# VH-VL binders against q960a1r229to459, part 13

Target 1, 231 residues: q960a1r229to459
Amino acid sequence: LKGDRIELLLPKNIDQFKKFKKDRTVISSGLITRFVSTRNPKEFSQKWISTKYVKEFNEITVNKDSVVVGAALNIQKMADTLTSSLSINIGKEIDSFIQKFSSPQIANFATWTGAIISGAKSSLSVSDLLILFNVLDAKLTLLNNSGELTQVAIEEFAEKKLFATHTIVNAIFSRSLTGFLFCLKLGETSEQDSTNFNFAALVGNQVSRIFVGLGGQPKRLTSLEVHIDAL
Short names: E, the ipSAE of ESMFold2; O, the ipSAE of OpenDDE; V2, 0.75 times the mean of E and O plus 0.25 times the DockQ between their complexes.

## First folded at step 4 (VH-VL)

Design d07 (framework fv_solitomab_arm2)
Fold by ESMFold2-Fast, scan of step 4:
Structure d07 (fold): chain C 231 residues (1-231), chain A 119 residues (1-119), chain B 106 residues (1-106)
Amino acid sequence: as target 1 above (231 residues)
Amino acid sequence: DVQLVQSGAEVKKPGASVKVSCKASGYTFTSYYMHWVRQAPGQGLEWIGYIRPSGGYTNYADSVKGRFTITTDKSTSTAYMELSSLRSEDTATYYCARWGYDYFSLDYWGQGTTVTVSS
Amino acid sequence: DIVLTQSPATLSLSPGERATLSCRASQSVSYMNWYQQKPGKAPKRWIYDASNRATGVPARFSGSGSGTDYSLTINSLEAEDAATYYCQQYSTYPLTFGGGTKVEIK
């Protein structure tokens, strides 16, 4: 890129990305992702690396038991993949929920990865996308600075603050999820990425997952899950 | 009864634009994706894009990207495709088709709209 | 893009004969669907997810296969089965179709 103290690398494959990632800030070509992910001076970086041309960050794969969504995809493309590949009841609720917290301009421009990292970093705001990933039991494929890939639950990613030491490569969602998905948000603002309170519940035949966001990390309501499953 | 009804045949000159409509009935329009597929005379089927009517989100095939736009009018349950800068290779029958969540397939199709680009 | 290769391009058979249509994918796919298209008509969903017959499809039709190799079989052809059959994958976008197999009754 033309600019004093600004370097942007465009690796063409995962091996180049691993080699050149180092201390560089990851970007997928969306300006809004930069603004969403980097809202404090400590994350200001003069060295950037793009995921745009690396297959693993950009692919969507629908398997019989899972769906994989690359980290460079925008929120709307992620939502469309989930709504078209998960059960009809879960998909309809995801469709409805995402439309309520993201305008088309934001959803078509910002990456889901940027929104997840922003939400995981915040101690004050409630992340709509993070709670959705929690209730869906999302797994993340992460790349460390040594070039090793690992898979972690979204809850672990947020709890251990793995965004500080790892790059998200993709998200994996189970297609065996069953039941009814309910998402609710209160305290609507003019900023579609922010809410004061949100709630998400997946009530299934065998197991229930219930989360509430009151600021910072979503909390799992395990006692309520046990009580509902006993009914 | 699910039905998709498309607008009539169009004849256009190279460089012109064409707009085709697809009116849906018999289901909740905003709950299903609408895809567009074209077929050149005597040739096979080519997927060219989709729209999610509830959010207006679109995805276009590389072969038409930059010239192709899909829109919807929720009040009339109608999807539209518009293709600009027409070329002779755009001559085809254009189909709208609904994406079925139950079996991950195109479950209902419009009758087709023939677009002929000739000089 | 995932490429689908259908063979043969054309099958000319008599009523009562068995037709087997092949569809080969350039890589393993999760879903394979088949569509029937008669001359001058829109395609109709015929087989979904490799082996399931769509509503109204006669029992003489069956689909099979997994991974990269799929087939559509018509056991005992009838005159109304004359059509072009297209396979279509869903594993990743863009959605892709095979070139079609034309079934003719002579």
Scores: ipSAE 0.007, ipTM 0.560, lowest interface PAE 8.6, mean pLDDT 82

Design d08 (framework fv_solitomab_arm2)
Fold by ESMFold2-Fast, scan of step 4:
Structure d08 (fold): chain C 231 residues (1-231), chain A 119 residues (1-119), chain B 106 residues (1-106)
Amino acid sequence: as target 1 above (231 residues)
Amino acid sequence: DVQLVQSGAEVKKPGASVKVSCKASGYTFTSYYMHWVRQAPGQGLEWIGYINPRGGYTNYADSVKGRFTITTDKSTSTAYMELSSLRSEDTATYYCARWGYDEWSLDYWGQGTTVTVSS
Amino acid sequence: DIVLTQSPATLSLSPGERATLSCRASQSVSYMNWYQQKPGKAPKRWIYDASNRATGVPARFSGSGSGTDYSLTINSLEAEDAATYYCQQYSDYPLTFGGGTKVEIK
């Protein structure tokens, strides 16, 4: 096998991560991010960086008004955090929905960031975790190529394909969400017969949030939200 | 050994443009970013921009953005800076400096080019 | 922009004395370098990443600090140490330098 050496970097904190990332484009893929040559993106020479051991990416912070979940945490740890910190009605539905779309083996292994990025990239499959983040009005803290931290809505992250230019640091959820959450998944994907659909609605909140997934990014049903809020 | 050799001193009138060269030797030119830093007489150091010679990607300080361009010629291992619409406050010694990948610092510096803007 | 404030502006000491130069950042930074500049010469890399001496820098020099407070120490000052020392951060663009501390030997 020929080509330039691939370097695997294992930063222990965000400052080391910023140092290794400096002046390079980063492609994020859950536990692993990849630097791409600026001369030719298709060249073999790449830097690989693992976010698995970055202290800040493994932290959970529950504040009075928000809950912050680090990028390197698995789906189950994220779900446990949300279930215990959000309202009882919302938490129960999150727990139920995650148990339906993710086995215990997968939820304890896979990162939530990997699932979100995979869902945002796909044009053919629905993403249950992505629609859940959309309905919960999740914000992502992102690190750009200049080393700046910024906060964006999950919808913006997916629409602008920010996974191609930014590293996810954490997700932020509001603890002031109210009302009832309803989530649904219909069908299973197979090569002989493929039907895949998901739906999530938060009603009784300040403003209703309603999404459908038919493949690719979930669609927000803003017209329906206006009609429901008028009732 | 690594060397950065800059072009000679320039005297320009306000409104003119100046172009300064920085010829690199002793290393693979495209493997390191080239930064430009200026120093007004008796003053401190001010970063003004960089170029990645591999892809031509540039980043400029707001103080010079719109008037400042950095380019490279890979065949001669030379970086260039060009500053237009010169003002008296652009009077300074201009340095090129290499950014060390592993040590994250400006590890080798050119000798400097004095640019004087006067009527 | 991140502003770096160096103190004192000038430090006049005798050979053998200990010099401590301070650099304070307007916000927390993770990367701090130091450069030595003698009159009429280009700056020379002296300390990188807060505490690492560049090749050829005498053992009497040490760097320390984190967050907003960084320092450069010369344990036993020698005549050739007379120069202006600049701190520089790389936590964010634009790169910024401190105003410098001039070290004079009596």
Scores: ipSAE 0.000, ipTM 0.406, lowest interface PAE 20.7, mean pLDDT 81

Design d09 (framework fv_solitomab_arm2; at its last look DockQ between E and O 0.79; V2 from the best seeds 0.00; counts 0 for: pae O 9.2 > 2)
Fold by ESMFold2-Fast, scan of step 4:
Structure d09 (fold): chain C 231 residues (1-231), chain A 119 residues (1-119), chain B 106 residues (1-106)
Amino acid sequence: as target 1 above (231 residues)
Amino acid sequence: DVQLVQSGAEVKKPGASVKVSCKASGYTFTSYYMHWVRQAPGQGLEWIGYINPSRGYTNYADSVKGRFTITTDKSTSTAYMELSSLRSEDTATYYCARWGYDEYSLDYWGQGTTVTVSS
Amino acid sequence: DIVLTQSPATLSLSPGERATLSCRASQSVSYMNWYQQKPGKAPKRWIYDASNRATGVPARFSGSGSGTDYSLTINSLEAEDAATYYCQQYSTWPLTFGGGTKVEIK
């Protein structure tokens, strides 16, 4: 922080966001994001930006083959969108799983982007929201430093630590998901003798997606998927 | 068979609150979203909100936000809407309607509850 | 919000005639549904996802369209078809309805 004045920018759409972001790296922590200089790490940006009012970050769109959830939306709105737009059996499991790690009080205030970034940054803790995105084959629309939009799988976002160089615009979920979804969260806040982990499996007629979280990024169990799909 | 049965007509003064019930039967109540739609006399349909009965998540139209609350009682398979600080423009027939997952449409409707706001 | 514009506001035809009701969206829509409402009654789901008839809807009814332009057609109008028909989109929140087309039988 060089000097004692901070400027808060309130863009109304993605084009204004791009103009305010020009040539700066933006690190997201939810609805308020700080510009960071990557050229001079010892210098601090005096500019902060809010994504709260960016039109594109607040949109929910249901398409025939996908559902799109804007980056500024809270966990409650995201969960409800997925539950109402996916098949009844998959939606029921999503609703059940989210209730296990997020109360209505928390879900009303926390953004899904903040939770995803927090989970992707951690090497020690499991993230229930991150494994849910993994099993649902979620893709993220990202904005890079050059103002370009790209889509990446959630696995790639976490593995390559793209939260350090990109801004999340939205999440995209496939509506062609079929089969039986099962999610598990294990680990109590107790005597420090427990290993926290989570598990998520979507077992389809042709294709299965199976993930386990033991700390940090969920691991895809590809050999098990191949075996199950062969049956 | 699926049925949605609503409470009877209400007459209220401006500034009062009204609470309307919608009792569901014939299906698993918590498995389907319940929407509320209103219709002013001689006018079209206006969506005003929904509730996910499983977790209690709600979403309200801007026209009623801050004055409108949807709740459920799982033990009786009943959804409720409550609208406070009533104005003359709230005079309408209020419908509950179930959201169909696979068809992405409002598949079953209550018979409607007429709410009249008069001085 | 997506705005749905229905035309005409009122359509008066004789039994046996063909009726075509239009619904135009302010932006491309993924799902368009139609509801039939008779005076003093609740709306009934009539067509879902542009072209699928709900259970019990007579074969003379058909829905069509994509993108921003949708229509509901009644091939041979019958007396019991007198009602107001509303289109409704599901592509973005909130859910929005058209203003309705009132079908009258002469």
Scores: ipSAE 0.342, ipTM 0.728, lowest interface PAE 3.8, mean pLDDT 84
Fold by ESMFold2, look of step 7:
Structure d09 (fold): chain C 231 residues (1-231), chain A 119 residues (1-119), chain B 106 residues (1-106)
Amino acid sequence: as target 1 above (231 residues)
Amino acid sequence: DVQLVQSGAEVKKPGASVKVSCKASGYTFTSYYMHWVRQAPGQGLEWIGYINPSRGYTNYADSVKGRFTITTDKSTSTAYMELSSLRSEDTATYYCARWGYDEYSLDYWGQGTTVTVSS
Amino acid sequence: DIVLTQSPATLSLSPGERATLSCRASQSVSYMNWYQQKPGKAPKRWIYDASNRATGVPARFSGSGSGTDYSLTINSLEAEDAATYYCQQYSTWPLTFGGGTKVEIK
């Protein structure tokens, strides 16, 4: 049988993205989304959709109670936005933590969505970005294959494997969070090595959020939260 | 006593480059983002971009991308803005300004550096 | 980009009069800041988050507004208040500024 041809589609806005996506399965990978067509093998075609140029996926919106970060932004631009838009005790720790787990070159070019999906899919790796999203109680806006938008917590996204059936449109972070963020990354050598273990805690807010990364999805330490909140 | 002290005025011809410095004092330089803003004569203020001095990462307005380069030197607590391929419409006063975190605004400004481009 | 329209462009008033400077955004914004700029000088932060006076700003200055409509009021003008005042939004990148209102004292 003849080989497949691959096309890369570069929609400029969400309406074009929806039009290209209609009636097909979309595989999200941050910058690249592939159409999967059920056709005769000799006529099979693959179309990849990039989110890089979709206006809505590149937007940042700072509201009084939330920060919305588009899905196509790189890790560093997301971090800069959060650092500039959250309280100093949270924002400075985000900036510091990013320095510990991602090289400048990778953070400047890798998307946060690619890193989140990679972390959510892995049962063995420890993801620094995923634990950060968990401790900050991040929400994701998702687009299903029918073009409908839903919002889910980051925990639900990974638990229900929604990366397989949904496209991430943006992330939403609360600006009502207060207190102090503490993040720890332990690798095999000095800073910026692979992570064997990570830990993130937001304390001094009304309800503490404490997570540990030992492999796969970060685990919430609810018993420790209750103890700390009682102090 | 936060201060931002900028380099002196520049007169340039079209096609040249200019590099403006902004020396910070009175605070921990790497703890605050530095922004650049310009103002053409008789005009309003135009945001150019920022730099994260800890990581060296930048973000630029789309309208100015390609010719502006923002950098820092941590050892001297100095931010720089370089503008290449100067045009007459680049004639402006260029300001550095520090980001105020919990106030979400530009809290301290340099005195400004006037760049004049004429042939 | 969010466009900020300031009015009036020039406001000429006598000492002791009340000045009201308007800033209208092309869409709702979360943070509106104001800067004072005197001729030949850098802007100074004047009001942040719509209504908070920066350190050293006299009590005669007040800011108000939300959504798309914001204002800066000077309750009793003094000679030192002669300057151009710019509004500035932070709801998205890029940061954008209004065109300014020049306050002149007769």
Scores: ipSAE 0.481, ipTM 0.790, lowest interface PAE 3.2, mean pLDDT 84
Fold by OpenDDE, look of step 5:
Structure d09 (fold): chain C 231 residues (1-231), chain A 119 residues (1-119), chain B 106 residues (1-106)
Amino acid sequence: as target 1 above (231 residues)
Amino acid sequence: DVQLVQSGAEVKKPGASVKVSCKASGYTFTSYYMHWVRQAPGQGLEWIGYINPSRGYTNYADSVKGRFTITTDKSTSTAYMELSSLRSEDTATYYCARWGYDEYSLDYWGQGTTVTVSS
Amino acid sequence: DIVLTQSPATLSLSPGERATLSCRASQSVSYMNWYQQKPGKAPKRWIYDASNRATGVPARFSGSGSGTDYSLTINSLEAEDAATYYCQQYSTWPLTFGGGTKVEIK
């Protein structure tokens, strides 16, 4: 703001968004992506790209085998979509789990993307959405700086720190998941951190998925999964 | 048996408000989304919005957003839709309909509530 | 929004004839439902997920389709089949309905 020209770009589709992102460093915050142009080093201009009008970032698609949620959607929209599109034994738990959000951080991010990125960046923060995405084996569609789209698992996204180089376009959830989802979150320490611990378990599926969150990337409890699957 | 019973017909003036009810029975009220659909006289069906009775989450069509409010009372298994700032174009029969899980369709419908907006 | 175009608007046929109702979507949809509505009555779910008959729906009714093109077929029309049939998509919010096809029995 101090002397720098700030421009706001409003792409209407992913192709326009790609054009703006090309050959620029992008910092994603969910709703608005900031990038620095490298073309004119002498004129430092900060450009913000809003996802507000990008069709692909705002759409919800329910397929036979998957649910696709755009990156610009708020947490409530995402939760409602999953609740209504997944099996009742999974959806109900998602609904309940999301209702426990009380952190101003969640409100500040507004989008599920912001929450995912925040959780992936921090080794201390406990992200409820991050554990949810992990237990559901969610996939992310990512756009890199070259304009290429790739799909990665949520674990890979966090492990490789792809948030530094990629923009989340959408999340893809499988509709073939069966069984029951159990989620738990604990802790109300401050306004900023409403969760100190979270737990998510999908049991009765082909393969059980169990995660625990104590900060940063949730840890998968493989030994427990094997035990449960043997029952 | 699943039943959705709606409140009676309403006649209102433009700018007024009305609240329509939909009492559900025969199933676990909080386990299913409740949708609202309207039909203007001689016209087709228009989706209005839905509510998750478990938590109160709602979503609305752009055409009614900001004017219509969907709520529920879990204790009575009743869904409500309040129509505010009524317009002549809001004249229609309003239906509540349950969203059926696994079949992803509106499987049960109320009998409808006619709302007439006239000067 | 996904626009559903139903054709024809009105279909007038004699008992025993075959009726084919079309529903075309502006883009590919994953779920298509059909509802039957008789005058003065609430809609009833008739076909769900393109080809499944709801409980109580006679076997003479069938649904088919994928992508952007769906149809409801009545193999042998009966007098009781006189109604308006609406298609409805569940693929992208908001839910949308077709304009309906009115089936009249001569």
Scores: ipSAE 0.554, ipTM 0.815, lowest interface PAE 1.0, mean pLDDT 89
ESMFold2, look of step 5: ipSAE 0.445; ipTM 0.766
ESMFold2 (binder alone), look of step 5: mean pLDDT 94; pTM 0.952
ESMFold2 (binder alone), look of step 7: mean pLDDT 94; pTM 0.953
OpenDDE, look of step 7: ipSAE 0.012; ipTM 0.556

Design d10 (framework fv_solitomab_arm2)
Fold by ESMFold2-Fast, scan of step 4:
Structure d10 (fold): chain C 231 residues (1-231), chain A 119 residues (1-119), chain B 106 residues (1-106)
Amino acid sequence: as target 1 above (231 residues)
Amino acid sequence: DVQLVQSGAEVKKPGASVKVSCKASGYTFTSYYMHWVRQAPGQGLEWIGYINPSGGWTNYADSVKGRFTITTDKSTSTAYMELSSLRSEDTATYYCARWGYDEFALDYWGQGTTVTVSS
Amino acid sequence: DIVLTQSPATLSLSPGERATLSCRASQSVSYMNWYQQKPGKAPKRWIYDASNRATGVPARFSGSGSGTDYSLTINSLEAEDAATYYCQQYSRYPLTFGGGTKVEIK
């Protein structure tokens, strides 16, 4: 009959993705993005875009200075890429930390993009993947509604809530990171007033990076970093 | 596909304890926070706590702290709430609800369990 | 605690009319959801993250707002829209709900 239907668009590259979303606001949640007309916000588009098959969102590029992980890749593929591309001490801790908060089912099916966006949105719970990206000084390549690509620090992405106005294309990690990474996730199971938190520290690098998650965006412990770096 | 099924209605005397169950199906139980929300007759919604089934971490509203406990049984994909030292003000319909990780909303709700505290 | 104040408490309109429900927060929030509850039933997710319609929610519903001021709009009221609508913030614990707006059909 005649009526509303959900139309699923499957772009194969970033140029096709840009064309499919032309004149529409993109709202992203993991692999599936929806868009609303920018010309008439009261007339909602029934069109959805899947980023699953966009070539640029599925790329892994290991350069001499950086490693790039596409937005459509799952958490385990991202972790495998980082553990094989970064220094052995950092990679070992990444592998260990991911195993503690991601079951094989989650890690092999959930995108790292979905986990980062959900972590950046929440002020209620800690995000283990978000704190990992913070301590590793990850950069994100973002696509705005005008079709422009920009690169931002993970901290800026979360603080400015750029997930509301931008599509994540990839994450970029420096291969020059050195030193020792330490990550921790903790919460009490038998307390009535339970707290959960996470912690990540990179020390022995050019500049120490130390973060704590108490709910919402991880907080950088800059005073502690200064003291550690002075030793 | 996703369903949350709660235990039946309870009638308790003041000072007693009540335990309500919420059995989850159709998804990986440990991957989502489980929240509890109550609603007094003819009143609005009040959040009372959550549990993260993966680690067992809990958080409780101040209105029920000291009397309220949330637990899980991973083997049966069941969440439980227990409220002790019951008062007339605890008379309400109690809902379990899953917190969606992609959308950050209480996306699936149990049918509710009515708890009546009367002498 | 973040207090959410919804207005009006009750909105009585005829089919085809436009309904606008308001939710004001006692302090700035970044995250606001809306739930629909019909008599005798559990609440149902309706709008998430201020402006996104949940799956299965009719196109006549829209959400908007930022900071302390949020709204839910029904462009052309239908009989099945009679329900109480609750806003809910998730910017800080404890999670808090508004007092609800009851939408009635004349």
Scores: ipSAE 0.000, ipTM 0.423, lowest interface PAE 16.6, mean pLDDT 81

Design d11 (framework fv_solitomab_arm2)
Fold by ESMFold2-Fast, scan of step 4:
Structure d11 (fold): chain C 231 residues (1-231), chain A 119 residues (1-119), chain B 106 residues (1-106)
Amino acid sequence: as target 1 above (231 residues)
Amino acid sequence: DVQLVQSGAEVKKPGASVKVSCKASGYTFTSYWMHWVRQAPGQGLEWIGYINPSGGYTNYADSVKGRFTITTDKSTSTAYMELSSLRSEDTATYYCARWGYDEFSFDYWGQGTTVTVSS
Amino acid sequence: DIVLTQSPATLSLSPGERATLSCRASQSVSYMNWYQQKPGKAPKRWIYDASNRATGVPARFSGSGSGTDYSLTINSLEAEDAATYYCQQYDTYPLTFGGGTKVEIK
């Protein structure tokens, strides 16, 4: 750290971000000290690029059929956007679920992107935000190192570990989602429980989406969905 | 006992502003969303918007976006709706109503505040 | 926006008669509520989620329906049932109400 220089680039739009990304580490402003303190100074990159001020990563677009949430927004702003643009039952449950796993301090500071990537990387812990994105059939817009934009399902992003090779630009949610959303995090009332469990189900008249988290990536309960949809 | 008590009737000229209050009691104010619904004289019910008191976020019907603002004061368990740039078509009885998420319906309603806009 | 069409606009019946109120949605909805409103009063929750009676609602009231077609039935009218009844969907925002059916007792 003695005599070392840190380069942090603050691009203002996606074209600048593409041009300046190169070999730089993608980071939210304010986390540099923590990153440096946990790494060997001779092995860490001194070149960072921030998503915080990129216009396209801070945009919210509500279309007739979809809602788009920029990657640099915090968890609370994402939740507020979804609860105001999706159906009431879905919105109320999102608001309730977010309050159970994220305090106001965390929700107003942490980006949803950071939480999604953290959840996708873990093989041991359950991720409440990841299971929420799974049950809502979220799509992610990703930027690769060649400057190309692609859209992938949240399940594909996690399974293929695309967080290692791509930058998240935004999340896309369908406004045609209907039915009853139910989310649960077991172990929140038992301090001595050694295993955390989460569950999310979107139950409609025609189609259901059901996921369970026992550690790592949420598992889709496809057989149960077929059974419930037959009722 | 859950109660929603609204402020008294208002008479305003076009272009004026008015702030209607809805004081909640008998439950944890931040645990339920508060909606606003209006009813023009002799007409049906029209949804106007809501606020989530815990997070403070709001949503509005397109007919009132930019003119109406919903806020809360957690210390007094009171929801407010401020109507600005009033038009004659805003003449209505305005109700606050609590969203009961256990049964997904408006389970408690205020008594209503009549706002009359006339020149 | 989901449009809810209630019919008839007015029902004028005698005590003891059966009333059936219709609510048709412009698209399939998963949830439908009904509210009773008497003149000069705030609406009261009457039926929630298509068929569930709210606390205090007499057994003579029943709700039914699914998809686009919903009904509120009063099996044997009493004088206290004179009111306007509104259906309301909560499938999507904006929330919408039907135009109301006014039940009058002769």
Scores: ipSAE 0.006, ipTM 0.445, lowest interface PAE 12.8, mean pLDDT 82

